VHH binders against f1rd40r3617to3795. Designs and how they scored, part 2

Target 1, 179 residues: f1rd40r3617to3795
Amino acid sequence: FNISVQSGYEAISQELCVVTCLKDLTSVVDIKTSSRPAMIGSLTDGSTETFWESGDEDKNKTKSITISCVKGINASYVSVHVDNSRDIGNKVTSMIFLCGKAVEDLCRIKQIDLDSRHMGWVTSELPGGDHHVIKIELKGPENTLRVRQVKVLGWKEGESIKIAGQISASVAQQKNCEA

## First folded at step 11 (VHH)

Design k5
Fold by OpenDDE, look of step 12:
Order: structure tokens, then sequence, then C-alpha cells
Structure k5 (fold): chain B 179 residues (1-179), chain A 124 residues (1-124)
């Protein structure tokens, strides 16, 4: 979960060494898939060894994963793990990230093309605000496709996410010069 | 430059067989679903068969099911259509087409890439 660590921190001030630490909100959001909802658990089990595979319901259609945030949950990032090297007959070659207040009113925020060998996380920053719905539209050259994991990072209202960061190298150097 | 070049068409008698080939270049072949579509004179385009990027999934029009077989060789970037038990109504120009996202195209004319076609004529 290297991405979760890297993407979960935002520097607020270099001078004050204050860092915003985002929380994993995956367990408190609602996840729906366009097909085979019984496999949704595989998207959030913390393992890239398991996967959601689209079903016949999505044949000749765009596949999708929809994430709904409850009130008080503010999603900042959404990450999707795909392994096309292992999922040869289930490759994902296109991801479109959409967000909005409702499923029927979504805006595209990111589009990415993946090659046939892509393995790893694809992350989209979310615009913030009163956006409670995130939709990932997925396409590929196969009848079906696989997604290994979904992760949502953000913050809960009323919780402090500011932590003291380490002194930057520049600040350390300055202190050394003053000593 | 993207190229799809069909070959293997010709004039044959009913009941005979033909094997069409489509040589692809200029794009990542295995990232595309491949299709055969045909167009007879005075008729609109007709979807014939499709195969997924990996080749693990195939589909056929009802009119050709059981007689035609689609296959692909990704290393050589070649698409094939084995046509058995040919009928006069199979006469058409056959086109090879590529589609990056399976199912995006609603009509045969909406594929990402298409070849120039090869003529197949079935006649006594």
Amino acid sequence: as target 1 above (179 residues)
Amino acid sequence: QVQLQESGGGLVQPGSSLRLSCAASGFTFDDYAMHWVRQAPGKGPEWVSSISGSGGYTEYATSVKGRFSISRDNPSKTLYLQMNSLRPEDSAVYYCAAERYWGDSLTPSEYDYRGQGTQVTVSS
C-alpha cells in the first residue's frame, strides 16, 4: 500500500512542518459495481490477489464502479489497482473518473489510458466540495475486465488531520548554519 | 501509420471454404478487439464476427455461426476468418476492423480502424 502512504500526505506549510494526513475511507463508503456485486468484497479486502471481474451483464457495455460517500466524509483521492499482466483476458485499458453530487449529474475529472502490461495503482485527485459520488468507468479489449482494489482517501468532518511533520532538509540546513 | 490489410478473398462455389487474413500494423494489436464486417452490394454493413484482444472470447452473427471461425495471432498481428460452407448470401466485401474498447461501436462504421476490404463472391 505504498501509494496510500504517499498520497495520504499533503504538505500545508514547509515552515511549520505541518502535514495533513489523509485517512483511508474505503471501509466507510458505499461501493457498487455495474455487475457481479457479490465480488465487491474483493475490491476492498486489502489484497491485490483477489479481484472483481465484470459479468455478462456488462457485455458490450462500459463497466463501472460507483463510490458513494456518506455525509461527513470528504474524499480527496480515489485509487484503482489493475494488473493487466495477470489479467490477460480481462484487461483494463481505459479509466474515466467522474464525480458529482448525484449519479445522474457527474463530471469527468480524469481520463487515462493503460497499456496491455500495466500493473499498479491509478489515482485520481478529487475536486473536493460537496461531491458525494465517484464513478469509475472502465473499458478494455475484452468482453470482461478485472479490477483488483479500490481505495478512497480523505478526511472526516470534525477530525483533525494535521500532524507535525519532519523538519525539511532546508530547515535543518538553516539551523545548522545558525549553530 | 495504422494499417489493416485484408486478403484471401475470391470467387468460389457454394459449399466451398475460404480463409481470410488481415495483417495489422501501426498499433498495439493485442489491445484491440478485432472484428469482421461485410457489405454486400445494395445492402448496409453487416457485423460478422468479433474476437477479444487476448483471443479468449469470440462472437458470431447468427447468419454465420457454426460456419465461420474467427481467430487471431497476436505475435504476428494477424486476424483470420475461416469461412466454411459458403453460401451465395455470404458474397460481400469483407472488412477487418479494430476496436480498442469492446462494445463501444454501435455500428460497423464506428470502429477505430478498418481495412480496404477483400471481395468474397460465392456463385455457381
Scores: ipSAE 0.705, ipTM 0.857, lowest interface PAE 0.6, mean pLDDT 90
Fold by ESMFold2, look of step 12:
Structure k5 (fold): chain B 179 residues (1-179), chain A 124 residues (1-124)
Amino acid sequence: as target 1 above (179 residues)
Amino acid sequence: QVQLQESGGGLVQPGSSLRLSCAASGFTFDDYAMHWVRQAPGKGPEWVSSISGSGGYTEYATSVKGRFSISRDNPSKTLYLQMNSLRPEDSAVYYCAAERYWGDSLTPSEYDYRGQGTQVTVSS
């Protein structure tokens, strides 16, 4: 799994046409869920056939996935895969992305609303720098909801490689499809 | 009405310090990430620094990290930029800006609110 930043990232850089090649950092971040922590492995196993399903602890409450980065990890994007077409009784209709240095000091980055037939990745760009905590708040019309995968893309301090040139869409996994 | 009013700019010598302030009104200050952006004549806007709504999360452009310090005082609805070890290349109009959800904007020109700016001139 190699992750590349596509042409959209280049529109933010005013000094260079160099594209940074992002790395999948999911294996080096700490992931917690608001319920059923035993199912966290389904979020990171690389399969959209498995899922994390929220439990009774979150009934009538906002469900969440919290990602903590260790020192030296610079997360640039977070992506969440949901499939409302298969998860008919466990739909996700709203995602709110938050970021900060600590769980008690999160700043809301983006809200994305999903229709009842959404299937695919939902991606948020992160502000970059030395942030340490990413939180995804999830809501749906039922008491429980399902998320099928989470990915974190970025770079590690001292390992970032900047590559000049074009990046093919066929090599980008952070691409948000169908949403 | 939303208002952002910068102050504290001026003419200083290289190596000096300067503190900018930005007074905010007309919105829930604590809910907004705040940014400093600077623009020199004939150049595009350059992001300088950002701070989360509570003040616990900060970021800096590489060119100012270690010299500049961003802070905020939420009770007084005021954003600050402490600028130390000033260089001639720091000369610019400095703007404060607000963003409800940090990361929604792709460029500094797309922030939710921006002030009128204050001139900083560092003369060798």
Scores: ipSAE 0.000, ipTM 0.143, lowest interface PAE 14.5, mean pLDDT 78

## First folded at step 12 (VHH)

Design n1
Fold by ESMFold2, fold request of step 13:
Structure n1 (fold): chain B 179 residues (1-179), chain A 124 residues (1-124)
Amino acid sequence: as target 1 above (179 residues)
Amino acid sequence: QVQLQESGGGLVQPGSSLRLSCAASGFTFDDYAMHWVRQAPGKGPEWVSTISGSGGYTEYATSVKGRFSISRDNPSKTLYLQMNSLRPEDSAVYYCAAERYWGDSLTPSEYDYRGQGTQVTVSS
């Protein structure tokens, strides 16, 4: 009388799929602007009716938004909302996305030109790995410009990984088959 | 010019609570992530907790999660660590540290600024 090692409980395949879930991390990153830091709340309030407007601190200089993440916060996408159709005298016509380990070691990851009627989100995928700082450099035809929202999507280390599916009895069938 | 001054340490019994403070000056406090790091006798530095510059994100070492709470008050340039349910293995010198942006925050030797420390001793 042989003991079978196959049962319904032991036929379940061990092959699992792992999927990383993206979350809105905007509230847990630090955001700084090249000017008018008191207006940063307009970038993160969830409204495209409010805006950050650059000021005298960066007149005739590159305007920027800098996002900093502590270790354990992994940003995967950054998005910037501009509305050149409403911000007639404060348009944004160029964005450069940079990222790196520190503000002095940034690499350009995307450059995009926007037309004078652009309205909506501009999104950059961020490379995986060892970056903690994201910088968005902004240019426009006027001395000042406006940005209406910033969003950061990503994941936190130590959060659960959702299992998207199990490969069922077909994989267990392969483990028991020779051909 | 830069100063970080810890206070609030002492000798306490197991199960007690302590609140540590770190007074900061000489830099733009809210531009920096702040850390608590501890060093027990005969051991290397151990990261305890981190708080982002705005205070919106906190993280803890597994050994202290649920017992310790980090906070900051940016107007007063002060960092805090509330330590509850203290154990003998929490005995150490506790340092506050500042890092504008870290590359590897789990290796405490890489911080921009570090204080002198305050002794915490948990013993019967």
Scores: ipSAE 0.045, ipTM 0.483, lowest interface PAE 6.7, mean pLDDT 79
Fold by ESMFold2, fold request of step 13:
Structure n1 (fold): chain B 179 residues (1-179), chain A 124 residues (1-124)
Amino acid sequence: as target 1 above (179 residues)
Amino acid sequence: QVQLQESGGGLVQPGSSLRLSCAASGFTFDDYAMHWVRQAPGKGPEWVSTISGSGGYTEYATSVKGRFSISRDNPSKTLYLQMNSLRPEDSAVYYCAAERYWGDSLTPSEYDYRGQGTQVTVSS
């Protein structure tokens, strides 16, 4: 986005601009898995050396991770860490991201396919506003698969970050919002 | 049949402690955020505390922070409120309430389920 200096000065006349910075919300959301719920702690412990591995409960079914937010918690991004280079018998080759207001009301956002050597984070931006449930459907060539971490970035209602008097990118944000 | 049954209320003196319990049945307890709400005579309902389905996220009204502690035991489908350093202004009927993560109402005005309540009276 291209912004003139004159346009920036005029936009500063507003008393206060509020900017919400993304926070790591992983510890404040509810996470469920399609199998082996006792291993959920491995998804959120901050370690890529631990993992959740799908189990017998969903051996012949789609594997999934479901993230739920209480009122006031707004998820903006979800990231999933897989390591197909280490998890040679438990690879993840497809992720489908869904979100909605409830588990009965999910819309597909995005599908990401991974090669058999993928190692690292896979991130999906979430649509704004009303969504409280995120579901990640996982597929791989074996009957079981592994995920090593999940992270959720977003913001909590009532925790606003106020930035007064900026004349650069924040002025451009204000100008675009007014238009 | 959904049931929420509170217990543990009573008449106590200021500075005392009480532990409220809420036994849940008839729904998937783990899928619901749980709340404590209180209502004093002549007033509307007042939110007290919230706990997420897993128990990993809690919030408290400013008036009770540092004195009250919400918890849940998902295997036994029970919600708790530990109330310490009770004051006369804490006197109210305390209700537990369940909220599925998002209601379909455009203007949400109530939780999905609410219990019968248990009376807490703090008097000197």
Scores: ipSAE 0.028, ipTM 0.449, lowest interface PAE 7.4, mean pLDDT 79
Fold by ESMFold2, fold request of step 13:
Structure n1 (fold): chain B 179 residues (1-179), chain A 124 residues (1-124)
Amino acid sequence: as target 1 above (179 residues)
Amino acid sequence: QVQLQESGGGLVQPGSSLRLSCAASGFTFDDYAMHWVRQAPGKGPEWVSTISGSGGYTEYATSVKGRFSISRDNPSKTLYLQMNSLRPEDSAVYYCAAERYWGDSLTPSEYDYRGQGTQVTVSS
């Protein structure tokens, strides 16, 4: 992490430690799906008991979830929860994460193959910056599939970044830097 | 190694029924959509039917709807095609095929795996 610190101090050598508090930004991003947009609320309601299920609009096509961040929203991670052990008729066995500044200019940043019994979160780190468009392409062996939650973690511009001074050996070993 | 082995073909009379089987090994069977494809002499391959990985959804070519039934038994890794009211026009080599993702391939020649085939001949 590189940062310029202007604290009025003389040039003092120190280990720069930054405490970054990732926040759940899911409620402030725009989410669209390739089908059944009325079910989008199930992706963001904080429950893995509800689901979005793909529908007729994308039958026999690649299914997708598209997340758009406005200026000032720095999405750092996106996570997707699937449960193939419960959703045996709606399995997700492939996820491709794409990111860019516009839908027309997306780059693949991660591809994950999932086992037919997979249960849990799949997370992709996002490239630095704000104002991302994130697309998650989903495939499986069923005509429809289910996703149970989506989460976006990051920070909003204008929020304070805590800068801690000297890192002790004990703190550095725990990888927990505090202001 | 992936293997798909069809069986149950033969010579039958018009109006008869026949059940084809396809034994699968070397891949996670229930993670794949499965297809039946047929090829008559001098013709290209023709899609017949598809079944989803769980077996919960099926599709059929118009020429076989109402006469053929696709099914699968995931514990035994076996795909089936029940063929009823057979016609001379159904005569072909029948192949099973596997596709990792439903709807990814638009033509039978692009499926991920294909078997050796079993001959079905419908003749009076």
Scores: ipSAE 0.335, ipTM 0.718, lowest interface PAE 3.5, mean pLDDT 84
Fold by OpenDDE, fold request of step 13:
Structure n1 (fold): chain B 179 residues (1-179), chain A 124 residues (1-124)
Amino acid sequence: as target 1 above (179 residues)
Amino acid sequence: QVQLQESGGGLVQPGSSLRLSCAASGFTFDDYAMHWVRQAPGKGPEWVSTISGSGGYTEYATSVKGRFSISRDNPSKTLYLQMNSLRPEDSAVYYCAAERYWGDSLTPSEYDYRGQGTQVTVSS
């Protein structure tokens, strides 16, 4: 689903319809790429018109985006925006999401194959617990690939993210997609 | 079923030209990088050339640079290799191969799909 909002919502199935409001944590995480680090700013500038494009440094390697969370940051979701319809010579057709406490010890949590015409967000839920590192491995049929945006949704320790509401989970999800 | 069928090989004299074709079927052709690999008698497979899925990027082995040209027609699912200024050392069975992800294979033997090959013999 498309996540363009500054916050996400999770409905907890309790007698009291409590909605958990997730925050956009993209600005407070550290992002590294397998190549062309100077273009990292394009991944988080809020525009799908700009992009990170992999370089010659990782031409014959798996391309990757690594997100490191600082202490007190709890990531719940990671989303990646790809536009294969525009990026014909830079398509992404495979995404692998990994997470763990350290870059040396990551576990695969999701693998997705993308259509050659895929346009939009790909989202992975992150496991609960103390995961500090998220890695997205990217592959495609071209020597280079493009990623347009990365978003991290979660919560900061010490902040209240529970909102009392009477909205259903479906409504909460819809609002998250429309905002 | 995935099929790669090479054609266009033959016996030619040094300095001549050949154009190889590879007809692909059974998979989404434009989502794969395509390769030419050759194998001479008594030798291991040698990478010759690579073209990206869209055809926008190409690479060549040093031994064939300036003489060979790789191209593809995605609508017809056909890969080509134009070989000019052929030399006796170019004699080999030429294979087309498909790779789903660029650079994922370490050796030519690891490509996802490969054809049966076409014989090219350069001799005076």
Scores: ipSAE 0.878, ipTM 0.942, lowest interface PAE 0.4, mean pLDDT 91
Fold by OpenDDE, fold request of step 13:
Structure n1 (fold): chain B 179 residues (1-179), chain A 124 residues (1-124)
Amino acid sequence: as target 1 above (179 residues)
Amino acid sequence: QVQLQESGGGLVQPGSSLRLSCAASGFTFDDYAMHWVRQAPGKGPEWVSTISGSGGYTEYATSVKGRFSISRDNPSKTLYLQMNSLRPEDSAVYYCAAERYWGDSLTPSEYDYRGQGTQVTVSS
């Protein structure tokens, strides 16, 4: 199952073929970082040319990005973009994804080691449920690290996310991108 | 097999210089922050210096700042410690250590890998 950076969909095989379309919810979630909150805008500006860089205040601590979903927002996937090939002095070599209903009660759902030359998106599926808090813990061999983008895919309560299966995957994806 | 092998230690006079080397093998060297730690007889381990994976950032203990210089050559997987203006109180066994994630260890004993050490003695 390949999830597009711009949109995600899941085909449901039923008597009437239905495609579930996920929306980009990045603009409607709350994002916090362990340091340099003034740079948070770079994580969601839609550009991999900008970045959040951790501050000196976190040089001896685990760095983190925390995503909180507001009421009515259901996150299904979270994606983090890292470019270790460009960020030589700010590499991310470990990501731990944690998820829960509250910041005080998070469970580890995914751990991934990144190649020293990794460029691209790292995606974690989120468990079902409402009002997710997602925390991404980041580590690397440098005193600081860089993250270029964060994306949250999911659905809003009350909105239909099902499209008739007669619509091609490409068209469905395009519609998701336009949403 | 992970190996860290220190070399370059010896007996020197106060005010002299010495250059330590640490040859690393068995792991991806440039993915680790590297450290020098020293331990004198009857004393606990003392952190000396740290260098980031890329070598772009360094830190030093106050006791050695301005006199010691840490560097690394990632292609040859070698860590260095240039020690200038040596003092008798610098006498210790010097250890090279590797840390996978910067700042993950709270004490020098928690580093992921460590060598056998090389003896440095500063005496008249």
Scores: ipSAE 0.879, ipTM 0.942, lowest interface PAE 0.4, mean pLDDT 91
Fold by OpenDDE, look of step 12:
Structure n1 (fold): chain B 179 residues (1-179), chain A 124 residues (1-124)
Amino acid sequence: as target 1 above (179 residues)
Amino acid sequence: QVQLQESGGGLVQPGSSLRLSCAASGFTFDDYAMHWVRQAPGKGPEWVSTISGSGGYTEYATSVKGRFSISRDNPSKTLYLQMNSLRPEDSAVYYCAAERYWGDSLTPSEYDYRGQGTQVTVSS
């Protein structure tokens, strides 16, 4: 998952690159879907070959994936993988990311329109704090839609996520010039 | 500029057939669910039929089910309504409408785009 490598690091210092390494928290969060909960396993199985497909029960409703974080879990990013090029009869063309303390009190944090050929990850940064619920609202031009994967990156309370990174590019360049 | 232009309406006798067309332009046609709605004089808008963006799924009002058929050609950006076994009560102005998100609209008046309509009159 290239996204986990790119999105899981935050630079803290310029000279001695201390990097905050985020963890994959997908396995420790609770995931619910607006329909076909039996397919939720496909969202977290690590494969973009499988998918969750919405059912008839939410045909005329906004489809959604709801992620609930347990105590001690701090989600920093949520990523959703869709493949509109393959899922031509199940395209996702709109994603709205919401977060809050409870499902009844969510705030919109990101809205994105997707291209009809979009294939890949859509990521939203989360505001942090005491937000334990993340909801992704999904829409498209079809009665049903498909999502391939969901990923949650963050950190667990009590765990150090600071890793000594490599020297800054400037220092590296200087060393190369001196060699 | 978004345009939906209906055609194919006319005066016909009961039991006859008509084929309506709707030419779309100015938007990504296959990213929209398409609808036919009709409005008779003195009546409110009535939903007739819906087809998904890909064309893989269709729905019909009970009043037209089995008689009307909705279809689309995405390459030509054209929506069709084949109307068979027409009845006097089918007389109305027929509108083509586009909806970006399936099921987002609660009433026919809430669709994202709509054409000017084509008159269909069924009379003996």
Scores: ipSAE 0.824, ipTM 0.910, lowest interface PAE 0.5, mean pLDDT 91

## First folded at step 14 (VHH)

Design p2
Fold by OpenDDE, look of step 15:
Structure p2 (fold): chain B 179 residues (1-179), chain A 124 residues (1-124)
Amino acid sequence: as target 1 above (179 residues)
Amino acid sequence: QVQLQESGGGLVQPGSSLRLSCAASGFYFDDYAMHWVRQAPGKGPEWVSSISGSGGYTDYATSVKGRFSISRDNPSKTLYLQMNSLRPEDSAVYYCAAERYWGDSLTPSEYDYRGQGTQVTVSS
């Protein structure tokens, strides 16, 4: 499944049908990589044609992307785009998502194995609470790997992200998939 | 069932060449980095060479660089080690090993899968 993550919707079953529209917070978070930081811009430029490629510094190490959130930013989802069909010599076959308050104290929240031909977004829901750091650990059968995009979805404190609507959760989901 | 079977070893004279093969089965061969490791009597395992899943990257121990060449054929699930200019110090049991994640293993003993080995003896 190649799901383009442009926005997140949560339907709240209350007296009024309210849809929560998550914001793209990618531009307001700090992103660091385990190698080749000069290529970080490719992770957030909105194009799957560009990529971050790990460097030789990581040839015998776990590769990682670390996302740091500032106060007032509440990340709900993190998504990583990989294209193993294009990146034959740079495949990602394992992703581990970790989160916590500090880099030194992270908890694993998701682990996923990817098909060697996987193309598309891998998304992890983030636990509620005061988590400020998200780390994605990446592995594959190559000495280097490529990641095409990273997205963070969530909400800013003080901003209303609730939209009153007459749409069902299923319709909202469909629209999200079509975007 | 995962299986790695080495072959091609033997007794040869110094300066000669050998080609080792490793036949893999029971796993997705192209999703694994492959390695050659050797162990001489009384010594610990020594890393010899590595090749990435796609075969696009190779690495060699300093002791064999320029003499050995690692390659793989993913369709046939076979790993190779071409050994040229063999020396007596190259004598060992040679093992092929599979590693799912490149660089995840700190020592050769930590590879995910390993064969039974093939004996290489270089002697006059």
Scores: ipSAE 0.456, ipTM 0.748, lowest interface PAE 1.0, mean pLDDT 90
Fold by ESMFold2, look of step 15:
Structure p2 (fold): chain B 179 residues (1-179), chain A 124 residues (1-124)
Amino acid sequence: as target 1 above (179 residues)
Amino acid sequence: QVQLQESGGGLVQPGSSLRLSCAASGFYFDDYAMHWVRQAPGKGPEWVSSISGSGGYTDYATSVKGRFSISRDNPSKTLYLQMNSLRPEDSAVYYCAAERYWGDSLTPSEYDYRGQGTQVTVSS
């Protein structure tokens, strides 16, 4: 089975006994926004009831959230929570995920279109290797937009990764399960 | 099939008012910012006014601020421009336009969709 299957906000699944290999690293990464940096705490406080709202610094421009990882931090997934059903004047209808070693060398890894009723997490798996910068570009039909949470999942150098766990009887027959 | 259909233009005297309408179909109207653009003969397109997808934010060119009012009715998929105190320099073809992402376009010619236009002529 695939470690990426056992990771992220999906670590607890109804159909699988989850092998939790990844940790929430959000508190140890550096986060910058294209505007209103005073509101960044709402992205990382663990609540989808608070929000960052874009402001004058990126008026009429693409809005973005940039995440920088220090040495020793290996990000595997990034997730972004938006709620267009509540944030009707601040909708996000496009997200582009980029990553690379530096802001001038970012590669686009995923683009997602969201409709006006979207509520929930949008997740991008990050490619293997050293990825020190993650950027999420955000667009919508409003002059401002809101993001309610950001999460970064991965592992720290020197920490063990949990792999394995009990899985349903149908998977155990395949002889690829630990114990 | 995306369609934007303007109406309400005409020939009027200086100081008059007109109300332009733009009927939209073929896309999720609420998810688009909407704009009015005008073009006089021999001139490039000129941005007039914009309104956000929800209708909560509006903006105007300096030349029309205080005289023109943009609005939208999302249930009926209709955009409006109320034009008061019209002047001869307001004479132009007026187009409605749609932009999926607020601020993506640098010039009025870059909007995602544009209508056929309605002629406004202000003359004595």
Scores: ipSAE 0.469, ipTM 0.787, lowest interface PAE 2.4, mean pLDDT 84

## First folded at step 15 (VHH)

Design q1
Fold by ESMFold2, look of step 16:
Structure q1 (fold): chain B 179 residues (1-179), chain A 124 residues (1-124)
Amino acid sequence: as target 1 above (179 residues)
Amino acid sequence: QVQLQESGGGLVQPGSSLRLSCAASGFYFDDYAMHWVRQAPGKGPEWVSSISGSGGYTDYATSVKGRFSISRDNPSKTLYLQMNSLRPEDSAVYYCAAERFWGDSLTPSEYDYRGQGTQVTVSS
């Protein structure tokens, strides 16, 4: 008959609306790149109009972004934004996600191959547990490559219990929801 | 199937020019760095030149720098090597090779795809 309203929805509409949120931890993690560390700010400024571009420090070597979490930070997802349709001379066509407790003890989680026209976020779920380092190895057919943003979603020790993780920061921002 | 077909070789005199072509099919050409490698009788493969997927970056062995020029035409899926001021020591079978990820291969034997080659002979 009468249905209770919760957060602007009727009870029946609430049954079909599953809202899952994690915190954006990007500002509290340490980010390093294999080259051009002065451009790291472009990865975390919330803009897909800026970019990090690899340089001479990793010439003819694997390009990478390394994310380190302090104790108490638990990363659940990492997302990387590339735009091969704009960055035609700096394309990223493969990403390898690794994680572990330290840079010397990383295990490969996933390899994701991208089309030459890919534009958007690429997301990897991270295994649970005490993993404090995430590494993203980047490859493509160009001598340099570009990444436009990174995001880390997760939870901080002592915060509310996770109900589920968001896969993409863009999807979470579109809904603007909290658990 | 992936195919790399070289052409344009031949017998020429010292000081002459030749242009080699490599026609590619069966893969997304733009997604691959491309290389020229040569092999003379009784010798191992020798790297000659490389070009990035977009064509924006090129590199050359010291023995050919200033005489050879690598280029690619991505719409036609064709790789080129312009060889000027040819010398008898440039005589070899020249083959093209493809590498999906720039810099992944340490030696020419590690490239992802390789053609059968075209003979270049420089003699009087």
Scores: ipSAE 0.452, ipTM 0.783, lowest interface PAE 2.3, mean pLDDT 84
Fold by OpenDDE, look of step 15:
Structure q1 (fold): chain B 179 residues (1-179), chain A 124 residues (1-124)
Amino acid sequence: as target 1 above (179 residues)
Amino acid sequence: QVQLQESGGGLVQPGSSLRLSCAASGFYFDDYAMHWVRQAPGKGPEWVSSISGSGGYTDYATSVKGRFSISRDNPSKTLYLQMNSLRPEDSAVYYCAAERFWGDSLTPSEYDYRGQGTQVTVSS
């Protein structure tokens, strides 16, 4: 990870350090976007230098990223990285997190407004249980918007999720990277 | 307090030009898409033009394409509408409006903020 990614990740780790041994599940989930699916790889490549940018298909529409979890995967957190300071013509100023068992039956779990200069990770905790679908709805003042990274943290069935004692953000980050 | 104040309207002859201004205050201007909407007597609101927060994207109603130009100056929080080759059918009260999220509003009535309007009359 580059410095910016590391910083963002550390921030997440610090917030997540109260929660035990979470794994990075990003590589084992299915990600779809409302437009320009060819750019999805940029969301998970571990770099904040690349990005997904919405396309003309999403003009005058809410943009979205949909994450589908496979069986045995329990997502606990979803994090989205945006950089409005760089993406001045593609800002994200609103994120709505939804989750559910199916795409057609999602519940809103978090809504957040972002500063026009926001740079960094936005994280939503996910409710426990069989929530297999996560949808992030994105809005901004521009016709298009950019998202730079998406991460899913959680645990796999059969794995221990408890860590004894408090861990530092750095340790948490390391553990997540090694997972 | 949010304010949008239109100016620059008036009585002009067909074929003439007019430049409207909209002074914005009380909100983060550059975080909003801005729009011009007009309403003629006996008619409903008609969308005229839109510009994204950064100004990087603009859109126009078919009826004004090629004649009108929307622009904005974010530092001064001002929206503009350059109207060229005016026609009698362009006569209306012109409103500037603010929309927090681009494309979120399907109709002019759904915009987050709107000014009091400025009268444009095109007549020989």
Scores: ipSAE 0.649, ipTM 0.826, lowest interface PAE 0.7, mean pLDDT 90

